# VH-VL binders against q96il0: the designs that were tried, part 329

Target 1, 167 residues: q96il0
Amino acid sequence: APERGAERRDTAPSGVSRFCPPRKSCHDWIGPPDKYSNLRPVHFYIPENESPLEQKLRKLRQETQEWNQQFWANQNLTFSKEKEEFIHSRLKTKGLGLRTESGQKATLNAEEMADFYKEFLSKNFQKHMYYNRDWYKRNFAITFFMGKVALERIWNKLKQKQKKRSN

## First folded at step 14 (VH-VL)

Design Za23 (framework fv_ebrasodebart)
Fold by ESMFold2-Fast, scan of step 14:
Structure Za23 (fold): chain C 167 residues (1-167), chain A 120 residues (1-120), chain B 108 residues (1-108)
Amino acid sequence: as target 1 above (167 residues)
Amino acid sequence: QIQLVQSGAEVKKPGASVKVSCKASGYTFTEYYISWVRQAPGQGLEWMGWISAYESWTNYAQKLQGRVTMTTDTSTSTAYMELRSLRSDDTAVYYCARDQSYLPRGHDYWGQGTLVTVSS
Amino acid sequence: QAVLTQPPSVSVSPGQTASITCSGDKLGDRFAYWYQQKPGQSPVLVMYEDSERPSGIPERFSASNSGNTATLTISGTQAMDEADYYCQAWKSSTAYVVFGGGTKLTVL
């Protein structure tokens, strides 16, 4: 389960004592970094009177977050695997073992690793370009729905004022 | 006109491999994932995995992990699904279907299906 | 199948309302999708993002998704609606697509 209190963006509730149960969160949470993607997940608050449009926005934001998490988890895993393969291949070419005399993992120096980083970036340039395109489009879709939710809330306030005037 | 056109029917022996193709046209190939879904005779839909159209990013069904490989060729807008170590219970119609990468619209276009029969 | 449960069959008379359910743990927190499949044909997307209709799908098709149950509703059911219907969702903890077991809709 994620840590409560310390991890959330919520303003501390007024009047809370150390001897009372914490108040239930009425805002979004930010969790610890994911082990694989290294991104912090957001846990979305669900209002009691959530409209269908608000629910759609929340689901879209959640789906976008999961998509983003999966992309970076895959990217980080691919980087780690290819890095290990590169190191293994380079050490084999030099006639060196995979372990040092102390039994630790053998590594390459910074100059040799620079070749791997250049190759990895070059190989993944197009993938990152398309990721940025999709990330941009996803965020604009979310912004569009945020605007629709804002307009719905304005209309509801106007409807409330009209109802009060009619009474 | 948006189309996904699959390769023709295959008959294979147990232990063989099959590779099905799915050629996309009428849209920007790199804006969609391609899912592979199979359906055994008289049975329901079973998801096998999806592949992104930009570079290599795949997710495979746990049951098929190690036996399936999905690839794409962006120059020809074609997706491929290879299934190895075929068993009689792999007999099914195999579908490709597109799903938008930036908005969760669902699998809005499907290929016509490829019947793969595995028999001795 | 194990994750999304649909009734195996639903029968209605022409002109009646058909209701097909899809049940899964916290399904209402995810987008649900519905597909129609006629014998010998590929599936056709009939509803997406819980309640949206693709272009070309009649207005008599509607859907909802709340709690643990998504529902596809066909008002004024016609003989042409006779088909197998599959629900679909994304699994939250993995990058998996999950299909329901399918429901055969019979229009007498």
Scores: ipSAE 0.657, ipTM 0.844, lowest interface PAE 1.2, mean pLDDT 84
Fold by OpenDDE, second read of step 15:
Structure Za23 (fold): chain C 167 residues (1-167), chain A 120 residues (1-120), chain B 108 residues (1-108)
Amino acid sequence: as target 1 above (167 residues)
Amino acid sequence: QIQLVQSGAEVKKPGASVKVSCKASGYTFTEYYISWVRQAPGQGLEWMGWISAYESWTNYAQKLQGRVTMTTDTSTSTAYMELRSLRSDDTAVYYCARDQSYLPRGHDYWGQGTLVTVSS
Amino acid sequence: QAVLTQPPSVSVSPGQTASITCSGDKLGDRFAYWYQQKPGQSPVLVMYEDSERPSGIPERFSASNSGNTATLTISGTQAMDEADYYCQAWKSSTAYVVFGGGTKLTVL
């Protein structure tokens, strides 16, 4: 009985970039594009006297980044898989092999691929709508906390100036 | 009101499989992830894995790799967790929980739990 | 697996303040969540994103994060607060959810 190949269920790619900035960095670092998501990861600097608001902002930014990395890594994988399946199916329907006479990988023309892209976008439309909605929510929250942190920093600078004038 | 309703208690023999269901209501099922968490008698909470309701993207705890399968049915807003090759140490209350966004965050809603007993 | 560490038990007198700690590697980089579980019941989310309180949770519940330690604080502890409390976070490298070992809060 042929061993039915265990269908490698696509485990979630560990979408966290292994990019590690130098330990002595005092600023945010941008890494190379991740191989799965094609997004550049940012390593956020942690100040020595990080306030609770700064910490919350940092955590929100970090989480949002990781969310984006995972979403696009998964989306790209799904796209690649479905694209390959589409190509194979179409070639088979045409009575064409997977390779040309020259041994190159057989490809479909731009018009045929346009059908794939249209179908893929239609199929994933709802997913993209949810992504976009959540993207806006996250960025709104981040922007809001950026404002709070900015105000806090201004206030702290004013207090320090007052204390220096009183001494 | 948001609710997660799980299937009833199961008694299984060692080596058998169990499939627990979790029916979601009161929210858009496809917008959230579902996590599965188990609790052995007198023990703490153990995360088993999560599944995206729309993409069916899964992530399983390393300890359960190869034995656990999570699935969803979007037409019925139901999540399923199958655990195979059951052992006595798999005796636990199994919970489904809603997880927000594309990342495993906090679980704001929980099922009532399903007791799975593995006995010879 | 990176385990969140909690004290196994905490005891407090009624009206006093209870503090439950949760420590873990890189917990300062992730949000902490807290759950209350009473005997025979499902866990209930009591705190999210380090210090945010869900609707319906009493104001006596608060939480904070300092470095790699999250703390749940219950001010004016009541007999009804007797339960097991679990902290939770997630690991970015694996996207695993991680729970603490749980803390039994006893109100004496």
Scores: ipSAE 0.681, ipTM 0.869, lowest interface PAE 0.8, mean pLDDT 89

Design Za24 (framework fv_ebrasodebart)
Fold by ESMFold2-Fast, scan of step 14:
Structure Za24 (fold): chain C 167 residues (1-167), chain A 120 residues (1-120), chain B 108 residues (1-108)
Amino acid sequence: as target 1 above (167 residues)
Amino acid sequence: QIQLVQSGAEVKKPGASVKVSCKASGYTFTEYYISWVRQAPGQGLEWMGWISAYEDFTNYAQKLQGRVTMTTDTSTSTAYMELRSLRSDDTAVYYCARDQSYLPRGHDYWGQGTLVTVSS
Amino acid sequence: QAVLTQPPSVSVSPGQTASITCSGDKLGDRFAYWYQQKPGQSPVLVMYEDSERPSGIPERFSASNSGNTATLTISGTQAMDEADYYCQAWRSSTAYVVFGGGTKLTVL
């Protein structure tokens, strides 16, 4: 017997259930913050007459979004890991347990954390400078292609108007 | 001009670890990711992971999670790939290849490859 | 499995057009790349960002990518084009690299 007969499209995007643009939407959709990067993803609408240049721009924007999300997800994970290791190390040095008497996670006060934040910022300064360099280059490329798409659309409108006049 | 030069062939016993190096020259090392790709004898290309050259930001193939570690040394423009708990099916030529960090240009330069043989 | 499917082999006569396909779910929404590998050599990038040609790659190489299929086209195929060809893409949701299984091009 036929299994899973005429089931609806198996390849339909089924990521986060709340991040799913309606089928009848004609514009980009902004989703909830990503669990790890805390950035809101954008789902790009694909028009019926997308040109090769428009497709390239959309792919560049999508790739840049994924790159940005992965960078910040990794940074947030690294920060959390190093913060926990620092707190555990300092509590052990003080002869204190990892949990309070109320069962909550033991933490250090803002003054005690100052050294960690200073060290973390100093350690990651060069990394963030290179990230900013790449971000500016990506933004430049996207802006350049946005300009090309705009010129293509203007040219196509002029071309259609000219063709209409000749007919 | 642009070169990626890898360390020499290795012969290892099952359960051992191997660390392959990839020394870059002729370009700004921090502007590119380094991917590691392996190829078993007579088989296709299998991606293992990539690392950002200006940080220890890595992304590894799910199959190799827990067994692979990638690192870089920006002062020597060198990338490293360490594979642990080697099995006979890890026998392959291991390649490093670069890809731009700011545009999806593809892997335009590759190392010469390092043959790693895992045998009992 | 989010894999890229290529035919294992393609054969053409010298001077004829060779077409090598690469299929994957919504592949046309991602950039595709093509690599040439000759026996005993490292892969060489022959096409990037769907249809762009690197400096030094002959004009007879071209490519397209739409829907679920990317295609590498070699016009006026020469004996020197005989090699294994691999497509590559990034997974949209994770930015992991994925390679096709490879196609052996034979020029007879």
Scores: ipSAE 0.566, ipTM 0.796, lowest interface PAE 1.5, mean pLDDT 83

Design Za25 (framework fv_ebrasodebart)
Fold by ESMFold2-Fast, scan of step 14:
Structure Za25 (fold): chain C 167 residues (1-167), chain A 120 residues (1-120), chain B 108 residues (1-108)
Amino acid sequence: as target 1 above (167 residues)
Amino acid sequence: QIQLVQSGAEVKKPGASVKVSCKASGYTFTEYYISWVRQAPGQGLEWMGWISAYEDWTNYAQKLQGRVTMTTDTSTSTAYMELRSLRSDDTAVYYCARDQSYLPRGHDYWGQGTLVTVSS
Amino acid sequence: QAVLTQPPSVSVSPGQTASITCSGDKLGDRFAYWYQQKPGQSPVLVMYEDSERPSGIPERFSASNSGNTATLTISGTQAMDEADYYCQAWKSSTAYVVFGGGTKLTVL
């Protein structure tokens, strides 16, 4: 009778591969583009002895990134939905089907699509104005805290340098 | 100066809809999103969703998806929350609360609450 | 499922330090917020962005957030501090708000 050696083990293939930054890296890392927002996420490095101020800056940057990702994901979905509704309504008005004889998606010419883009931009002008306002305010806050962190690091280095000279 | 004033108490039958209003004053309405939070008698706070300063960006709690709609009217600085297909367990005090769109400072001002009673 | 877990009740004597915890997976990577609610009243924001205090909130209120646990600390607790306390965080930035189950603070 055969001895029971190393058993065969069924391995299921991983259907999904995710990007992960090196854990021992001292730098922020950029990931692949998000499927919905088309923006590349930044994976923030967390120092071993993170100060409360450094933690606040990191959380603020992470929160701002997530807010930005959510806004553009929503904007892209809204654009795609309204674009398809516009195309379908115009094709229906012309008595055309949604597919060509070759089975491809029926499209509108550039002149007709220009009308859609113009109306979409006009309709969303106020929203984009508010987005830009909030984006600038968020970046101002981040810059402010970056300045505070820089001053903290300078102060700490001066304290360490003085301690080493006194020793 | 900053104030959120909600509409008055409502009594509804099961299956009905209710629409609660929240009128903001004393600040720039479009710089804050409005969250809706409810509290059943003797229970904790339950988040229902929020609507952005941009009027068309909303996020709803999964439990309420398909039954809740949030809207705003920037000309009157008023937020609205409509809950449909009411059940007895929707009996609660419904609050509106503001939070900043550009800095996560938390819900710093709250409406007085609107009691919605669902009974047959 | 509740994302944030709080003890249902905490009791302290007047003048003692009250400590209310809020636990959630990687909560320390998010901002935590704290609300005070007295019977028949709307919630009041008492701490924001982990450890910041709004204008009008006494200095005896402080808070921290690290790892999986956020903590609200009330030093020299007074009878007027008796209330329900709720922690709050954002699950995905501005996408979802989550509240803890609440803690009833009694001052005996």
Scores: ipSAE 0.637, ipTM 0.834, lowest interface PAE 1.3, mean pLDDT 84
Fold by OpenDDE, second read of step 15:
Structure Za25 (fold): chain C 167 residues (1-167), chain A 120 residues (1-120), chain B 108 residues (1-108)
Amino acid sequence: as target 1 above (167 residues)
Amino acid sequence: QIQLVQSGAEVKKPGASVKVSCKASGYTFTEYYISWVRQAPGQGLEWMGWISAYEDWTNYAQKLQGRVTMTTDTSTSTAYMELRSLRSDDTAVYYCARDQSYLPRGHDYWGQGTLVTVSS
Amino acid sequence: QAVLTQPPSVSVSPGQTASITCSGDKLGDRFAYWYQQKPGQSPVLVMYEDSERPSGIPERFSASNSGNTATLTISGTQAMDEADYYCQAWKSSTAYVVFGGGTKLTVL
């Protein structure tokens, strides 16, 4: 009895970009687009004297990036899978093979694919709405903490100037 | 008040399936993730997976992949966790927990727990 | 698997300060969460985002994060603080939630 090979369900690849910036970097680095999400990862610089607010901001930015990477990696995988299934189903319905007479992969025309895109968008509409909502909330929070950090930096600079004038 | 109310205790045989429910109230159900966490007797907390407001967006612990399914019913604000092919080592208290906003980063509200006993 | 490491037990006298550590790879890049669990009860969030305290949690509870180590501190420890404490973090590579092994705090 031939051992039915357990189809390794391709676990959504851990979209952790293998991008490593130089160790001596004093600034944020932008990596190449991730293979799965197509998003460019950012490696955030960690200052030696990072304040609690700066740390919180950095962590919020990092988590938001990871959230985006995971969302789009999953979305792209789902899209690719469903697209392939749609094409196969449609070709089968037409009585066409998966390959042309020339041995090329059979494709659908733009009009037929438009139906797929419409259906896919309709099916995923709610998911995209939630994504957009969360995207705005996250960016609002990040912007808020950016403001706090900016104020903190200004205050610290003023204190340092006062201390230098008193000595 | 925010509350998560779970279904009652279950006794199952090895190889059976169990489905635990978690009814949420006091907040907008679709705005938060739900995580499931289990705790074997005398053991620590083990994360099982999370589900977003969109049912197709789930993430399961590798150890439980293929055996666990999480779903939600937005009309009733209820989350479900199904665990299949039960083993004796699946005997645990199962918790649903609300994740903090945006990502399943932390759990601010917990259900009361559901004891699932797997015995021959 | 990125494992969060906690001491299995910590003992403290009433009124003294208890410190529970949680160590893990890249914990400095992630927020730490802390939970209290008493026997027969569900876990309760006591600290979130490294150092933020939920409403209803006493001020004697505080937390900090330094490098790859998070620390929960309970000042003026009371008998009612006797419980299991768990740290938790987000695993960025897999989007998993990860718990520490737990620490039993005993108030002597």
Scores: ipSAE 0.511, ipTM 0.804, lowest interface PAE 1.1, mean pLDDT 88

Design Za26 (framework fv_ebrasodebart)
Fold by OpenDDE, second read of step 15:
Formats: sequence, structure tokens, C-alpha cells
Structure Za26 (fold): chain C 167 residues (1-167), chain A 120 residues (1-120), chain B 108 residues (1-108)
Amino acid sequence: as target 1 above (167 residues)
Amino acid sequence: QIQLVQSGAEVKKPGASVKVSCKASGYTFTEYYISWVRQAPGQGLEWMGWISAFESFTNYAQKLQGRVTMTTDTSTSTAYMELRSLRSDDTAVYYCARDQSYLPRGHDYWGQGTLVTVSS
Amino acid sequence: QAVLTQPPSVSVSPGQTASITCSGDKLGDRFAYWYQQKPGQSPVLVMYEDSERPSGIPERFSASNSGNTATLTISGTQAMDEADYYCQAWRSSTAYVVFGGGTKLTVL
């Protein structure tokens, strides 16, 4: 009985960039593009006197980044897999091998690949709609907290100026 | 109302497999991840893994790698967790829980739990 | 694996304030979640994103985060608050969910 190869269900790639900025950095750092998501990770600076609002903003930004990394890593993996399956299926239907006579990887023409892209986009349309919705929600929340943090900083500066005038 | 309804209690022998179901209702199933968490008698909560309802991507706890399989059926809004090669230490209440999309965030809704007893 | 550490038990008198701590490496970089579990029941989310309270959770429940320590505070503790409490976070490196060991709150 042929051992049915256990379909290695693709585990989600751990989309955490291993990029570590210098420890003495007082700024946000942008890393190289992640190999799975192709997104550039940002390492957020943590101020010594981070307020609770600043911390919340930082955490929201970080989570949103990780959310994006995971989404695109998964999407790219799915795309690559389905693309390869499509190519193999089409080549097989044409009676063509996976390699040309010259030993190169057999490819489909642009028209045939257009069918794949159309089908892929159609199949993933709902997923993209959900992604877009969540993207807006997250960015609105981040923007809101950016405003709060800005107000807090202004208020703290005003208090410090008043205290200096009273002494 | 959002609900997660799990399958009933199971009694299994060592070496057997168990498959627990979790039917979701009251929300768009494909917008959320499902996590599985177990609790041995008198012990704390142990995370087992999560599954995306749409992409079927999974992430399993290292301790359970090779023994656990999570799946979803989007047509029935049902998540499944299969645990193989059962041992006595797998005796626990198993919970499904809803996570936010693409991130294993906090679990805002929980199933009622499924008791799995592994006994010789 | 970075473990979230909780005290195994906390005891308070009725009407007093209970504080349950959760400490973990890099917890300051992630949101903490808190769950209440009563005997024979499923866990219930009582706090999310460090300090946010779900609808239906009493105002006496609050939470905060300082550095790598999250704290659940129950003001005016009632007998009905007697339960096990678990903190939870997720790990960016593995995308694993991590629970604390749990704290048994006893109302004396």
C-alpha cells in the first residue's frame, strides 16, 4: 500500500524579523525586507520615561506591524504554492514536462498566467476585503492614540514651564 | 449572540486518537482565528495552538508537534482539534476559543469545554 | 520559553482591594489579557489590552502594566470574585499564546 505522504500542512511562517537595532539607538529603526512578507520591519524606540499612553501607542503600532507581517507572509506563501500548482497542472494538461529540453523550468505564457491571477484574486477577494477593513480600523486607532500622546506631551511641557516660572 | 459549542466528553485508551469539534455561531467565522487551550485536572491553562479559519494556517505548541492537527470547515463554521497517541497526561478539559484575525490576541469567547479522559 | 509568573494565591477580606501580578520577559512590549475562571466553568475575559474592560465586567475590575509586570486590581472585592485568575500574552517570535500559572483569589 503506497504510504500516502502526509501532506505537510504548511505551518504559518514565524514572520518575526530577526532584525535587532543597536541597543543605544534613540530612534525607530527600519530593517531590511522580511524574506516572507517582503515588508520592512520597524523596531520602535522605547523612551526611558514612556507614559502609559505612549506605551499603548507603541504596542498598537507593533501589533499592527506584526499583523501585516503575518498577513503578507501567509499570502505570499499561499500565492507561491497555488501558482506552482497551477503551472504544474497546466503543463500536465498540455502534455508538457516540468522541464524543457534544455533543462530549464517550463513556464506558462502571460495569457495563461493571467487566468491564474484572475482566479487567485477572485478566490481571495473576501480575504482582502477583511484585511482592508482591519487595516483601516487599526490605523484609525493608531492615529487616535497619536493625537492623545501629542496632547499629553503638550500638557506636560506646559506644566513644566509653569513650575519653572513659580520657582 | 456569539457562541462556541463543543462536542461531548470522550473516554479513550492510551495510544488512541480523539477529535474534538467546536461549532461557532453569531459572527463571521472566517474573520477570526480559533485557539485550542487545555486544562488538566487541578492545573493551569495550556495553549495548544491556533488555526486560521480562512487560510487554514496552523501554529502548534512545540510540546504537541506531530501529535496535534487542527482543521476548520467553513461551510459549517466548525473547528476541529485532533490529538493522536494519547497518554494519561493528556487527560484534560479542552477548550476552543476565538482569537482576533491574524494575531493570537486575547480570547474573548470560549467553548464550554470538552473533557477527554485517557485511561487504560 | 518565557513564562508568565503569577503568585499562586492571593487572599483578601470582603471590601478590600485585591492585586494580582503577572511578570514576564518582554511583557512590556505586548498586551496583557486577564481571565477569570470559576470552578467547573470556562475562562472569562475580564481585561484586555493591559487596561481595557469588556462589556459586562464590573468597574471594580481594572488592570495596569508597568514595565514587564501586569497587574489586575479588584477594588471592593466581593465573595463572587473568588476564582482563579490567569494572565495571558502572545510571543512575537513564535506567535505562541502564553498563560501565567494562575492565581487563586480567596475572599475571607
Scores: ipSAE 0.697, ipTM 0.873, lowest interface PAE 0.8, mean pLDDT 90
Fold by ESMFold2-Fast, scan of step 14:
Structure Za26 (fold): chain C 167 residues (1-167), chain A 120 residues (1-120), chain B 108 residues (1-108)
Amino acid sequence: as target 1 above (167 residues)
Amino acid sequence: QIQLVQSGAEVKKPGASVKVSCKASGYTFTEYYISWVRQAPGQGLEWMGWISAFESFTNYAQKLQGRVTMTTDTSTSTAYMELRSLRSDDTAVYYCARDQSYLPRGHDYWGQGTLVTVSS
Amino acid sequence: QAVLTQPPSVSVSPGQTASITCSGDKLGDRFAYWYQQKPGQSPVLVMYEDSERPSGIPERFSASNSGNTATLTISGTQAMDEADYYCQAWRSSTAYVVFGGGTKLTVL
């Protein structure tokens, strides 16, 4: 008879039982690469006494990570689709079939594929430039809030030190 | 000064397509995403997707996947939303709204809305 | 399906505090946003990033977000506050943006 266990809902990629740091971990943890974006997710440690500013920073970092993962998942899908369309178009122009005599997918050599890579980069130049701008601005904002958190912690320690001295 | 101005009302037959425009002015178009949000008569807000200038970032709601296409024309600061294979339940007011591209701070400016009526 | 649940209606007397809730699994781990919509008008952003108030929005509007529930609070509610209110959050698993079902606030 199959064993009955605790119910669990897990939408994490297969091969990892949980996207969770080890229980003894007290800092951020890096997981395996995402199947679609090929980026490693970061699981953020949540302190017991998280301040509102620390919570805002954590939420900002999480949303930036998800934004970045979604961009690359979409970009990888677009690249793969357009690459396949280019190969099929060029093979049709040459009068060649989509499969080799060995039954494998027909492909183009490196010189022929250079045209695709050049076209893809040129076509997507503005897209990638604005992605890079937004990625830079997002990381600047995160750094700014990290500075605010650091200053808050320094200020709170100074306040505690002053209270201790006055007592 | 900041404005999002949408195209006029449309009446369509089931199976047709509709393309709504949203012209932005008074701000740097490339620094904001444009969301499309619809509202059926007497119903709530339903997010359809968003697009950045030069389409550096584009996402559609799962339920509309395959039927919706969003584009931009940065030279005219205009966003477009095309919805295909229209059904009667697509009858709604369609809004465009901006949200900052590098920090989503919420949809602070909205277009006036475009009523799309789908009827036989 | 709405992933964010709001009560369909809330009624308050003028001058009383109105409380509108928005519930979703682990919503307190995400930023919440609030919009006001009056009949025949476009929505207006009234709160962003959980508890921040946009310039031009009265001080009587405040908000919080913790656990599974975000709350919009309107102190000293006025007749002009009568409207539909929508919460919004950013979720990558279902959509970048999701809206709650909306709450009709009636001031009587």
Scores: ipSAE 0.617, ipTM 0.830, lowest interface PAE 1.3, mean pLDDT 83

Design Za27 (framework fv_ebrasodebart)
Fold by ESMFold2-Fast, scan of step 14:
Structure Za27 (fold): chain C 167 residues (1-167), chain A 120 residues (1-120), chain B 108 residues (1-108)
Amino acid sequence: as target 1 above (167 residues)
Amino acid sequence: QIQLVQSGAEVKKPGASVKVSCKASGYTFTEYYISWVRQAPGQGLEWMGWISAFEDYTNYAQKLQGRVTMTTDTSTSTAYMELRSLRSDDTAVYYCARDQSYLPRGHDYWGQGTLVTVSS
Amino acid sequence: QAVLTQPPSVSVSPGQTASITCSGDKLGDRFAYWYQQKPGQSPVLVMYEDSERPSGIPERFSASNSGNTATLTISGTQAMDEADYYCQAWRSSTAYVVFGGGTKLTVL
């Protein structure tokens, strides 16, 4: 079947495109994982006719994403630092060097590392509980504003329908 | 009911350090971060950093990194700000202020301020 | 990145509308906040999240934030509104807090 770039090159006639449903290209998109947080950023689509309420929702979602990325970047940095300190301490206690004979970084076995993970989780339990609390609260706020935006859109459609009937 | 009460005025020599406290009451301490904001005589507000009531979760103003440390004691609902290597241009009123950690409502409650004077 | 710029002073007559601006690159993509400070007192939050009013703040206070400029508007300005006003925004999602230089509002 012949393919034509009609959809890609299509510029809707003036006045008609304003009433057409948004195309698939008018969606949020996901980027590559952040180096520090290991989370994929979401880039939010900004509508041409964004309402003040839609703007607030977008700002809240963007702010929440940045908060989440900052928290996990800091957490991952702390984990890596404490892991290295733990490994270094245990290797020193065993009389082993920081590097193997091949020049590679010396490591501990899974059973020895289990001690570190248990200690790290225990030490950070309260911090993670507070993170989960705030993460849920942020998502409840986002859901609430999403509901407000949905109601605004329904109201605007009803107004448009009523206005057309009065003509 | 909601209050942030700061420690009293301090006079320090250049090169010394100062540690200001901010005792919170009337709310759930761990649901807010505490910002530290200073104001030199006749000048505007300058943000120094914030600390979450999550232990060790801080963010500092770039110009003060290396000189400032913020900590909390959740058992006493108290935030601390320590500024080291004091200079005469660190003379200011230092404020603590709270903001919600999960939703940015702005700094709705402020401490009374602590005057720190740095002079030889 | 960008400094938040406020006019150093604004003067209005009692009952008139005062407008205090706060300008910064892409400020309209961030939430803006406004604080009132009277001599010898701590700042007081008067507007948050661009246009929301805290409980206890009179309805004559309103605000907007779009493009590069946030504006605090005080309608029917009263002598008690005489103070320094500071805008505030986050540079990066509560990671960095930035204050404007402040505006002295004089009501004569």
Scores: ipSAE 0.494, ipTM 0.755, lowest interface PAE 1.9, mean pLDDT 82

